# VH-VL binders against Protein PLASTID MOVEMENT IMPAIRED 1 (PMI1): the designs that were tried, part 5

Target 1, 154 residues: Protein PLASTID MOVEMENT IMPAIRED 1 (PMI1), of Arabidopsis thaliana (Mouse-ear cress) (q9c8e6r131to284)
Amino acid sequence: LVRIGMQKLSCLLSVEVVAAQNLPASMNGLRLGVCVRKKETKDGAVQTMPCRVSQGSADFEETLFIKCHVYYSPANGKGSPAKFEARPFLFYLFAVDAKELEFGRHVVDLSELIQESVEKMNYEGARVRQWDMNWGLSGKAKGGELALKLGFQI
Below, E stands for the ipSAE of ESMFold2; O stands for the ipSAE of OpenDDE; V2 stands for 0.75 times the mean of E and O plus 0.25 times the DockQ between their complexes.

## First folded at step 2 (VH-VL)

Design b8 (framework fv_bermekimab)
Fold by ESMFold2-Fast, scan of step 2:
Structure b8 (fold): chain C 154 residues (1-154), chain A 121 residues (1-121), chain B 107 residues (1-107)
Amino acid sequence: as target 1 above (154 residues)
Amino acid sequence: QVQLVESGGGVVQPGRSLRLSCTASGFTFSDYAMHWVRQAPGKGLEWVAVIWYDGSEKYYAESVKGRFTISRDNSKNILFLQMDSLRLEDTAVYYCARGYSSSWYEGFDYWGQGTLVTFSS
Amino acid sequence: DIQMTQSPSSVSASVGDRVTITCRASQDISSYLAWYQQKPGKAPKLLIYAASSLQSGVPSRFSGSGSGSDFTLTISSLQPEDFATYYCQQYDSYPLTFGGGTKVEHK
């Protein structure tokens, strides 16, 4: 039974899409969007509003919210840490009018971020709920980067 | 528009194998998780298996785990169910269904017509 | 496995009646619940997803409500084409599980 004996926590993932920046001049004028979806399907994908590239950047400055559940087996007194079921999300930049263009795909497993946050809190006394992410782009956007800030509320 | 057409059902003897196919059309097959759902004569619906849009993840009902294998060919828009070590309890109409799945919801928005798997004496 | 219990297993109704079907999950599934309609000899049809969201093309006389472990499907004014078997389904966790079905029949 998937998730048998596991506990469930509800969370709200916030994805602050800052910008696609340092883009080649050939990208100027294209309308770009950023998509976040569950890895297994395009259904329920969340996307930014289109943003046009100007002088090498598309400044989205938009926050996407994703409600989800993460399942885990709690830590036991024998020293076994809490174990979280994988919760992968796919992130990618796309061109609104040229969907055949690919700029790279990035997978973030929310369960890994939560597990790392819990582990850091236990050993360092700090609660980490925000992650700055900066990914290099490929294809026609090679040399550029996508800047995001991830956070979650449990 | 959207169509799912199952084939490969028939009469089989216990212990034998059978492969079902589901041909999809009218949508981008490679964007969707696909499922098999069965229904024994006069009984309710029972979920059988799922395969993610890119084939990377698969899950099975406990009753078929180790005997059935789900697979897909995204270049041909075909979903498969390889059924090994068939049992009388596997008698059912098998439906191919498209998953409407996300991190917070899913349902089967399109179903095929079904293909019957039954057993002779 | 999350067990889905539907009540009643069958209901006798007349055209124009208000019909309510109940579905109970053995554990909290939030709103991860769908409702299907199946007519004899045909594949099921999605009516409602996320407990209360009406699928496109489905008549407004169908509605869903509930959250957590208790859910209901309501047909506000039964029509001749609504005599069918109805199923609830949870999609909170694998394996996906269906209720036993509720047959809405003439009587």
Scores: ipSAE 0.000, ipTM 0.524, lowest interface PAE 12.7, mean pLDDT 83

Design b9 (framework fv_bermekimab)
Fold by ESMFold2-Fast, scan of step 2:
Structure b9 (fold): chain C 154 residues (1-154), chain A 123 residues (1-123), chain B 107 residues (1-107)
Amino acid sequence: as target 1 above (154 residues)
Amino acid sequence: QVQLVESGGGVVQPGRSLRLSCTASGFTFSDYAMHWVRQAPGKGLEWVAVIWYDGSEKYYAESVKGRFTISRDNSKNILFLQMDSLRLEDTAVYYCAKESLYDSSGYYPFDYWGQGTLVTFSS
Amino acid sequence: DIQMTQSPSSVSASVGDRVTITCRASQDISSYLAWYQQKPGKAPKLLIYAASSLQSGVPSRFSGSGSGSDFTLTISSLQPEDFATYYCQQYDSYPLTFGGGTKVEHK
């Protein structure tokens, strides 16, 4: 990708992993983890500590941090807003003791969160917003949910 | 280069207290669970305690529950073990141990250990 | 608690020998087993994790096998620096537990 005329924004993405919950009884006893990475590469991937499923729930209560850059074209003075290059992150649940199990994958484009935030809050050095996310799980975890809270700092 | 350096061991009297420290360098200390493992002279390894990366969860061996407290200071990269009501059976070299990186397979044995600090008793 | 039983407690061997050490868990621990080497006066060193995965920097003469409750560490051709005590450890659940150790000694 050509980035001529674009500016660079340094960001810290925070991912508060709350829980995998409402899991089927067949999942009890499995150790689970949650992985977050840039969609295009495994470099810099971060993972929670494993948490064993008990009574249909794995309560992680762990915050993960990942550093990244987002490229953008600044707003013009004539009414065109700033435009951000896509910055997708991949989130997924995995089983430590059963690597063959797949529970679905969720993509969040950080650039879309930043775009909304610049219209409502100050850009300078503060966490702009927190987004609560509950995603439905697939495969053997179908019917369960992954609960996360996302935020970022510039 | 990953390094763990224990300190605070020494000669104590039964019933007294002692605090061990482990200073970490060469890795992001706040991303890893840390453990204490001990070894009595001429004996095998015995797990003592764990503290999670952020200090939120702690677990102890039954032999030390209620007497020992594990803690950490992530701003200074230091792990602590506060040992109260010390007994002769607590005589051992105490090792600080780091859990390995939790990779895509989820493996996390102790990839690095400190050199150890000796705790022993007078007479 | 999960009890880890190592055998033998000691073995006498010569340089070039094949040495095998076994470890048995009192319950199924899948592959959550590590092997450590401890030389006199030193801290333990990780050799094998996940029952069979060789730690970076460890010589290829070391290998691990097994799953469930029965595990083996093998040294294919013993070298002078391999005379040491070896420990297995389960990391499936708390409390973490170690085997009693196997001392590999000169004949």
Scores: ipSAE 0.000, ipTM 0.483, lowest interface PAE 14.8, mean pLDDT 83

Design ber_a (framework fv_bermekimab)
Fold by ESMFold2-Fast, scan of step 2:
Structure ber_a (fold): chain C 154 residues (1-154), chain A 121 residues (1-121), chain B 107 residues (1-107)
Amino acid sequence: as target 1 above (154 residues)
Amino acid sequence: QVQLVESGGGVVQPGRSLRLSCTASGFTFSSYGVHWVRQAPGKGLEWVAAISYDGSNKYYAESVKGRFTISRDNSKNILFLQMDSLRLEDTAVYYCAKEGYDSSGYAFDIWGQGTLVTFSS
Amino acid sequence: DIQMTQSPSSVSASVGDRVTITCRASQGISSWLAWYQQKPGKAPKLLIYAASSLQSGVPSRFSGSGSGSDFTLTISSLQPEDFATYYCQQANSFPYTFGGGTKVEHK
């Protein structure tokens, strides 16, 4: 039993994929997608519909949803809050017609977002926080940025 | 086998409603955008509507906007087209089609067999 | 909307002939063009994507070329199974639009 004494929290991760922006002119006309998956497995990976790069941007405006479980140990009687097991997710931009192109990868640990949100929910009436993420791209998309908004519900 | 199978076509009266279904099998339906394309008897292909892989984005041809609603159920691998306020000009074979997301990008690599929508007096 | 104009509307050909079909976009679409084959009573079949890329399982006698606004589908040596209607389709922007079709008929 590797999770003896741990409890399970069912979560829905939402990823609002806003845009890939400030892309080099060489990227115009490429069809891009954004993939989100658990870092250690390809099971349950989700991705956006393809979006064309026009005038240096691909405006996805699409929300991705991933169901997952996060494990945690209850708060101890000595005033420490609950401890959550790491739950990292991998995010990356890809070119639909040119899979050899890599534009960088970014990891977000959902457990860290949950810890912060659970504390706020206790004081602010169970409101879900939204996190604006803006990551610099690399490779042939260097100088561009991927804009997303992350949220979760339990 | 990778396939799309349509159902729900038939004979309707003008002004009535009809719902088409398209069942997917042999691929990860939830990972792909899917489309409805129609063809009037003896005429060419006309794109009708599209829905993103998760159902959050929907697109419609101007001729059907406000009358047709595209939706999907990823748990059952089904695509729907709800057709309201049907007109004689909607007479066509309706195809569902999948975009070649990973391999071909922007073309329809898999098509259903088509379901016919016609009108009575 | 981007208008796709195909020519000719029909062509009469014999087995062994070279057949050329053209497609013109009303504005630039880069290489965001696909070609389909449709036989009577059947769903369309993808032949070419990205203007020039041959779909897996499609015979090498089919080829596509062009970029921007002018595109061509070529059948180098027509076979009996190639008598069908062919359509181009742009995927540069919504709404997606198809050409009017070209019917390849027996002489």
Scores: ipSAE 0.000, ipTM 0.487, lowest interface PAE 18.5, mean pLDDT 83

Design ber_b (framework fv_bermekimab; at its last look DockQ between E and O 0.06; V2 from the best seeds 0.00; counts 0 for: pae E 18.5 > 2, placed apart)
Fold by ESMFold2-Fast, scan of step 2:
Structure ber_b (fold): chain C 154 residues (1-154), chain A 122 residues (1-122), chain B 107 residues (1-107)
Amino acid sequence: as target 1 above (154 residues)
Amino acid sequence: QVQLVESGGGVVQPGRSLRLSCTASGFTFSDYAVHWVRQAPGKGLEWVAAIWYDGSEKYYAESVKGRFTISRDNSKNILFLQMDSLRLEDTAVYYCARDQYYDSSGYSFDYWGQGTLVTFSS
Amino acid sequence: DIQMTQSPSSVSASVGDRVTITCRASQDISSYLAWYQQKPGKAPKLLIYAASSLQSGVPSRFSGSGSGSDFTLTISSLQPEDFATYYCQQYDSYPLTFGGGTKVEHK
C-alpha cells in the first residue's frame, strides 16, 4: 500500500565476475569467491564457484544472475521524470576457508544503473547497457582489485 | 580493545525529542555497520535501527519509522539516534551494537555497549 | 516480518544438567540465526552465529544446530555462570527480529 501509484519493473541483473588480481603473495593458495546479494537480505544470495589464487590472481570468468523487481513512478506528462525506488546490491570477495577475512564491500544500486541508462539515452542518444567495475580491495588483499561487468535486462 | 559507550539517555516527557550517542573505540569504526537495539524493563530485545558502514543505507523497525533517525560521524567515531515524538512505549535501555561481518555472520552483534536508559516522567 | 518463537520461556536446571532451548522462525532463514546470553543488568553477549558457529572465547559446552526454520541451542553441562536469559535472533532480512527469550534459572 505504500507503493500506490508505483509500477513494478521485472529485471535480471547480470554480474560477469572477471578476476581478483594484483593480489599480495600472502593470498596465493587461498580459495576465493565473490558474493552478490540484495543489501537488505541474505536469502537468495548468489556466489561464484571457489577459485584458487595463483600468481596473484583468481580468474573466476563466471557470470551470476539475480532476478529482482524495481519499483518506479512513471513520468506524469506534466514534466515530472520517472522516479525509481532504490534497489541496492552488495558485492564482496570472501575466502572460502577463512570467513573472518574481509576484503571490502561495494554497494551498487540497480535503480541508479537503470536511471543512468535512461538518462544517457536521452542526453547522448545512446543507452549504457554494461558497466565495467574495478574496485580496490582492502584488508589482507590490499593492493589488489576486483574486476567485474554489470548489466541488466528488463 | 573494542568499546562502545552510549550516552544521552534520561527522563523525558511524551512528545519530546532526545538524541542518543554511541562513541566507538578500539577498531576502525568506518568499516562496520552499527545498530541500535532496545530492551523495555523486564522485557526482551527489540532491534530498532541500522546504518551501513558508509552511511549509504539506513533501516528501521516499523514502530520507530518516521520518528527516529539514525546517523553516524565516521570522522569522530560516533553513532547517533535522533528520537522525535517520543511515546511511553519507547521506554527502554538502548544499546548500540557492532555488526559482526557482512558475510554469513553479518547482522549478528559481536560487541555491545553498556546501554543508556530512556524513561518518562509523569 | 519474520516472527521468532522461542521455547520454553523458562527452564529450571541444576549445575551439570544438559539444557536445550529451541527457536522457530515463521519462514525459512537458512542458517542466518544467532544466539545471545544476557545476565541481569548486563548487555547481551554473542554465543553463536550462522546457527552453529561458536563465537571466539565462548566455551565449547555451548552448541547450536538447525537450519531452515527450526533451531536449537544446547548447553551440554550447565555451569554456575550459565544461569542467564538466552535469545535467538534471525538475520536473514530486515527488520531483524529476536525471540522472546528463555530464562535458565536454578532449581
Scores: ipSAE 0.595, ipTM 0.853, lowest interface PAE 1.9, mean pLDDT 90
Fold by OpenDDE, look of step 3:
Structure ber_b (fold): chain C 154 residues (1-154), chain A 122 residues (1-122), chain B 107 residues (1-107)
Amino acid sequence: as target 1 above (154 residues)
Amino acid sequence: QVQLVESGGGVVQPGRSLRLSCTASGFTFSDYAVHWVRQAPGKGLEWVAAIWYDGSEKYYAESVKGRFTISRDNSKNILFLQMDSLRLEDTAVYYCARDQYYDSSGYSFDYWGQGTLVTFSS
Amino acid sequence: DIQMTQSPSSVSASVGDRVTITCRASQDISSYLAWYQQKPGKAPKLLIYAASSLQSGVPSRFSGSGSGSDFTLTISSLQPEDFATYYCQQYDSYPLTFGGGTKVEHK
């Protein structure tokens, strides 16, 4: 990637993993985890502690933190806002004892969230934002959903 | 049994386009990410492109970005590789390969097709 | 990009020999490493994934070890059907990259 002329912004991504819910009965007893990683690399991936499914739910109640950098081109003063380089992250539920099972993956571009936040605040105000996320699951977890609270600090 | 069968290879001229296909059977095609991997004659393996199980994500090697397009038709169990602006260095046997994991891309390949050869006229 | 350096490029061996192939990644790839076998005119076949997990149907004489940047594929007792070219492949990050290959041939 060529980043000449770009600025670097340090960011702390926070992912509050609330729960996996409405899971099929066939998943009861499985230990699950939630992984958050950069889209393009597994390096730096973080994951929750294992949580056992009980009565169709795995209550993680855990917050993951990822330090990362986001690159952007500053506003040129001619009315063009700052443009951020894409920083996509993958979120997915996994079975600790059955790694061959997957239940779908979801992508969130952190740069889009930051850009939206910065534009709204005009580079002023609180540097913390949060979004509630509810994603449907697939595979053996079809019908279930993963609940997260995604936030960042710059 | 899991089976992948490539087709569409042949002799082309530089700058032309070619569309490869890979027909899958013996498994739920729509559950798996799939990849293209190529191998120049007498050379090693080179990853070309990947597509998620639902087609929502695509990845490309730098050498083919902007020229190749990976796509799939899950209703027909077919993987495609549209190759535009072909170059001599694209000469290779092109394999389609199933990602080892379903509902995502695990990045390893547990099943491969027999390959289809793409060459250039001189 | 992550470069995979595979060694040796070729090895001459006899049936019954212990064969060792190494693969080094240009950076730490944890255990995101696979090994493939390829015979002439055939597609590659997955042998090992996650650095040390044996793929189903693969003979137990094949084994993988290593983590981080240094990895090893071992054939404990070479069989006639094992003469082939072997490749390592990292799947830590895109673009996915392969080693240069190791040809195991008859002594």
Scores: ipSAE 0.017, ipTM 0.633, lowest interface PAE 6.5, mean pLDDT 90
Fold by ESMFold2, look of step 3:
Structure ber_b (fold): chain C 154 residues (1-154), chain A 122 residues (1-122), chain B 107 residues (1-107)
Amino acid sequence: as target 1 above (154 residues)
Amino acid sequence: QVQLVESGGGVVQPGRSLRLSCTASGFTFSDYAVHWVRQAPGKGLEWVAAIWYDGSEKYYAESVKGRFTISRDNSKNILFLQMDSLRLEDTAVYYCARDQYYDSSGYSFDYWGQGTLVTFSS
Amino acid sequence: DIQMTQSPSSVSASVGDRVTITCRASQDISSYLAWYQQKPGKAPKLLIYAASSLQSGVPSRFSGSGSGSDFTLTISSLQPEDFATYYCQQYDSYPLTFGGGTKVEHK
């Protein structure tokens, strides 16, 4: 899987799963979890502990950590910046006791977060370390939202 | 079980159009991007078009842009391909394929229909 | 557009043989590559996605490797049901493109 001439960067993706909110009343009482994994494989997948829906909300308040590697081409001596190979992660809400229910899937490419962090430091002198995400849910959870905070460290 | 069934193929003459359908069952159709892929007789596979889970984004191969229109009806679990201005090169078996994920961000096709044959005849 | 070059165009092999098929992309596609098997008159079947991830229900004799622009599909011990045509497909960017196919046929 390793491209010749690329460097390996060890990363830790952090995912603070805040809550699933504004859920339909039909979901009250369900136990929900959030899974995070590499898009291409279930190897190293992590998930929250189950959280029961009460009054349209499941308040996870749990932080997940997933170790990964990102490959990159070093900066070109002719002014080109480092280029990071895509590292997409899949995020989804699931019902522990009702696996047939699907609520949508969301993809975040860690390489894009890394690139944004590098660019902001280069042009603004500011460090970006956290991304607040609020994703609309689908299927039986339509109208609801999943709130997370993403970060990484090297 | 996941199932995709194409229909609407046939023989088409110059000046006519054709509309293909793909009926989906066994999964939440509105959560998935879906595609049309074609295969000319004795030839390889060619991607034709994609549509996002909610219909908000549509993509086309250059060879069909302006002539084909992809659409979906999520209430009926049906994918469509409207084929106008048909050419000889459009003769193929047309497959409906489910994107492995719910948007059309460029993933593999985990389920395919059995295909419907479209033949352009002069 | 990303061109996908498959090699060889055909392979003559016997049951039990190790078969290797290669696919090269005209640009870096990371690991966004799938492999499909197709038998005459049938729809393609997904074997491998993300270059090396085995689709559920696919026998473990199939494996994929590679990243960037060079990829391989390996059948470790060919079975009678493996005589078919195999296609690679990139899904890094639109338009999605397939390789030209590799026909694996009995010798």
Scores: ipSAE 0.000, ipTM 0.491, lowest interface PAE 18.5, mean pLDDT 84
ESMFold2 (binder alone), look of step 3: mean pLDDT 92; pTM 0.942

Design ber_c (framework fv_bermekimab)
Fold by ESMFold2-Fast, scan of step 2:
Structure ber_c (fold): chain C 154 residues (1-154), chain A 123 residues (1-123), chain B 107 residues (1-107)
Amino acid sequence: as target 1 above (154 residues)
Amino acid sequence: QVQLVESGGGVVQPGRSLRLSCTASGFTFSSYGMHWVRQAPGKGLEWVAVISYDGSNKYYAESVKGRFTISRDNSKNILFLQMDSLRLEDTAVYYCARDSYYDFWSGEHFDYWGQGTLVTFSS
Amino acid sequence: DIQMTQSPSSVSASVGDRVTITCRASQGISSWLAWYQQKPGKAPKLLIYAASSLQSGVPSRFSGSGSGSDFTLTISSLQPEDFATYYCQQANSFPYTFGGGTKVEHK
């Protein structure tokens, strides 16, 4: 929580929202959106344009961008790697005209993606920049899934 | 002012060894990753090797792997490239270059370069 | 290895001309691309990093664009000191690789 002695990285989180798919027939015709926000605040939330469910899928094919800062302690001369303060983001599907419907929530910690990218660079000589995410939906959308791809730029 | 000065180049015989040095000044050397990049006469740039800020991690181009060793002495602000089993294909100007950011893994472009040192072969 | 294909290999231009140089990566590299200028007998100089960020002290006539696998360096109005060879470089994975270079020469 105390950021004394930590440095600040400017980051751009990219979220390629591919599709909500394998949805029950009862979902056909609903307009859906995907929202991404910092877990600790509703300020700065971004969302896709509404996409109507057709034949069991809503194919968003839209990329969302969120500017943020990640705090970290630099690597030290004792061989300790840089340490990043947790930076969780909340992802969820919503119905545009029926916001009382809930389809589940997923949290991704950006600091863990950055750490994984740094570790892969250190040990394998390559950066990982894209994470394929697929999570199961709940409520009226149970049996369906949300597919998206995450990336970041520093 | 950031300054990088290479030395140790010269004319060598194939199969011999040579050690290049790069002396750094004007910045906290121990906080930056360092690279070697070479350029054959009349040709383009070729990345050779990198070393992390503390010397714990190193990576090499396949063409030099097993023959070249990158190292550093943070107490003296010196970067080294030990070149063993030299081949005619190693003929080039060798540049040392500083990684762009204080955090080695956050950027990885070369913001400062030395003047280069020439390695060539007799006969 | 990621191959960086740079085009054209040379371009003849006059002072005041707009010069465009392109660079294509054989795989996606996000925005991990830098551009360098090299004059005869001298070390390369950083112009642009992270595909589009202008290095401090570099004239604003230089600009970079692109992401993924296609990138462009533009000189909006060529000056006498801009006749040089330009290189792109990827830093997405080891080994780092450079484009073959583009020589900007007098017409």
Scores: ipSAE 0.000, ipTM 0.506, lowest interface PAE 15.3, mean pLDDT 85

Design ber_d (from ber_b with heavy chain V34M A50V R98K Q100L Y101G Y102E D103W S104L G106E Y107G S108Y; framework fv_bermekimab)
Fold by ESMFold2-Fast, scan of step 2:
Structure ber_d (fold): chain C 154 residues (1-154), chain A 122 residues (1-122), chain B 107 residues (1-107)
Amino acid sequence: as target 1 above (154 residues)
Amino acid sequence: QVQLVESGGGVVQPGRSLRLSCTASGFTFSDYAMHWVRQAPGKGLEWVAVIWYDGSEKYYAESVKGRFTISRDNSKNILFLQMDSLRLEDTAVYYCAKDLGEWLSEGYFDYWGQGTLVTFSS
Amino acid sequence: DIQMTQSPSSVSASVGDRVTITCRASQDISSYLAWYQQKPGKAPKLLIYAASSLQSGVPSRFSGSGSGSDFTLTISSLQPEDFATYYCQQYDSYPLTFGGGTKVEHK
């Protein structure tokens, strides 16, 4: 796919998977994993090692890395700002031994994180290094949450 | 090939003004933040100012704030530093430096100009 | 402002020596640190960024390490062209700040 008038940034997305926590007692003993994907494609899909739920939590404490490109249209001399093409990543929790179970799916657009980093740098003079994410889970894990820390490098 | 060429340096008297220019070639100038970095004779490097790729944001070192103004002309690929109320402490080689981050100011520099000397007559 | 303290200010070395230069930030800068080489009368040249990433075209004898507030530049086997002054620079926040420099000179 030719993107006329667009440039690309090489990015490394880091996903520190902290924990799935405050899980119902019915989840104890299940082995869980967290998957991060580029729009459900084979390329760029990564998963944590399995982690067993104990006392209502699965403490992964594992960092995943995904190499990707983000495309953007340059600013023009007429004052139009740079515009980034959406770069969504899909995040979800899964049960290793019961993959038919669904606990919700969450989308993070990397282009929005990049824009926020640029704005914070300009406004506060300091980098946004990391984004703390806590997402409510659904299905059998309803009432629990998935805790992640996101970062990127270009 | 990327080139940054500074000009406008010279001998000045304290309290006067001087304007430095940096002409860029070999890359899409309007896509990158640009910086000025100076170095006093026999001393280390000191960051002076940055201007965003589109001129929308500017930051200055405290030592030059209110006296120096950074600007750019993207149609001509030229970066400027207007230096007012010059002091002996401003004696230095002034380097034009290219930010590595396309659109995003990373704050480190992959290409530098050759520098232009600003000095004072006694 | 983030202060960068570089040590030593100078080091005497011979060709083939391993040279280490240290840089300390006054606060946590994660890995937002670059290293530059400057030869007399010349502009600085980028060697390393993100504390440990080697810039393209820079010889593999140069390496960087560290995170947080303590960083090291290592030259594994000093060559004649490596006699120069080296600077670290933080780019975690503005204003950008440099270390005082380390001059690597002949014994």
Scores: ipSAE 0.006, ipTM 0.551, lowest interface PAE 11.3, mean pLDDT 86

Design bex_a (framework fv_bexmarilimab)
Fold by ESMFold2-Fast, scan of step 2:
Structure bex_a (fold): chain C 154 residues (1-154), chain A 122 residues (1-122), chain B 108 residues (1-108)
Amino acid sequence: as target 1 above (154 residues)
Amino acid sequence: QVTLKESGPTLVKPTQTLTLTCSFSGFSLSTSGVGIGWIRQPPGKALEWLAHIYWDDDKRYNPALKSRLTISKDTSKNQVVLTMTNMDPVDTATYYCARDLEYSSGWYFDYWGQGTLVTVSS
Amino acid sequence: EIVLTQSPGTLSLSPGERATLSCTASQSVSSSYLHWYQQKPGKAPKLLIYAASSLQSGVPSRFSGSGSGTDYTLTISSLQPEDFATYYCQQYGSSPYTFGQGTKLEIK
């Protein structure tokens, strides 16, 4: 991968894993975890401590951190925004006691969050520093949702 | 019940191309988080990972062998095919295919085929 | 490339004894990517422990794993005759995904 004319930005992604909630009764008693990794590699993947489902919820309340680099072409003097190379992260819920279960996989492109933050700073005078994410779950957990809060530091 | 079985030639001459097929049952390679890997073991030596293919057709190759390896899947036949070019006597090994599962933040091989011994000699 | 070094190369013990097998990585590996396999002569490897400490279904409770960073350990609390085999550690965190050279567990 050639990155001619691009600059490198060191970034720390923070993922506050709030809860898997509104889960079917059949999920009660399972131990769940949440995994976050770069989509293109297993390097640097992180996961929460296991959390048991009780009364339709697994309340993780844990923050995960991932260091990464994002490549970009800098902004020009006429207000053309910085252009970021895609930096996708894969998020998914897993069951410690039932590894065959799948609950869906979600991709968030960190470059889009950075670009939005930069754009808000330039045009609204304030940066967006945290993104609330709620994703519907599938499979045995259909009807439930995974709640996360994303942030980053440059 | 999960089963995997390797098939292909047991004797290959130097410079020839090896084609191995992994036939599996008891699971689908369309299931998210599932893949098939190929691992080899020369007689009396350690295991060496070669390549794998995932449900989404994502492919990974051992960098030391990448120029020689091609991996593909046929979901209608429940098969994964590995092709290795320019075979050499040092490539003599038992070749395994294995189910590759994503669990938590990692991947691991939970079920393995019986292996097929491929001998490379003139 | 991450090199996994297993020690000892050969471990000679008697049934009923405790076995401790070590796996040392040339650079830090997340415990989520460290796995242990058992291989008997003429057979395919069998998964024993995944993610450093999680016991695979059907594997006896006498097997346990621990460790973090560069140092990982497989323990068999009381050896049974069927446990005499070669054990391999594997890292699946960084390509190429590498295996150790193996520790052969043999009868004293």
Scores: ipSAE 0.000, ipTM 0.531, lowest interface PAE 13.8, mean pLDDT 84

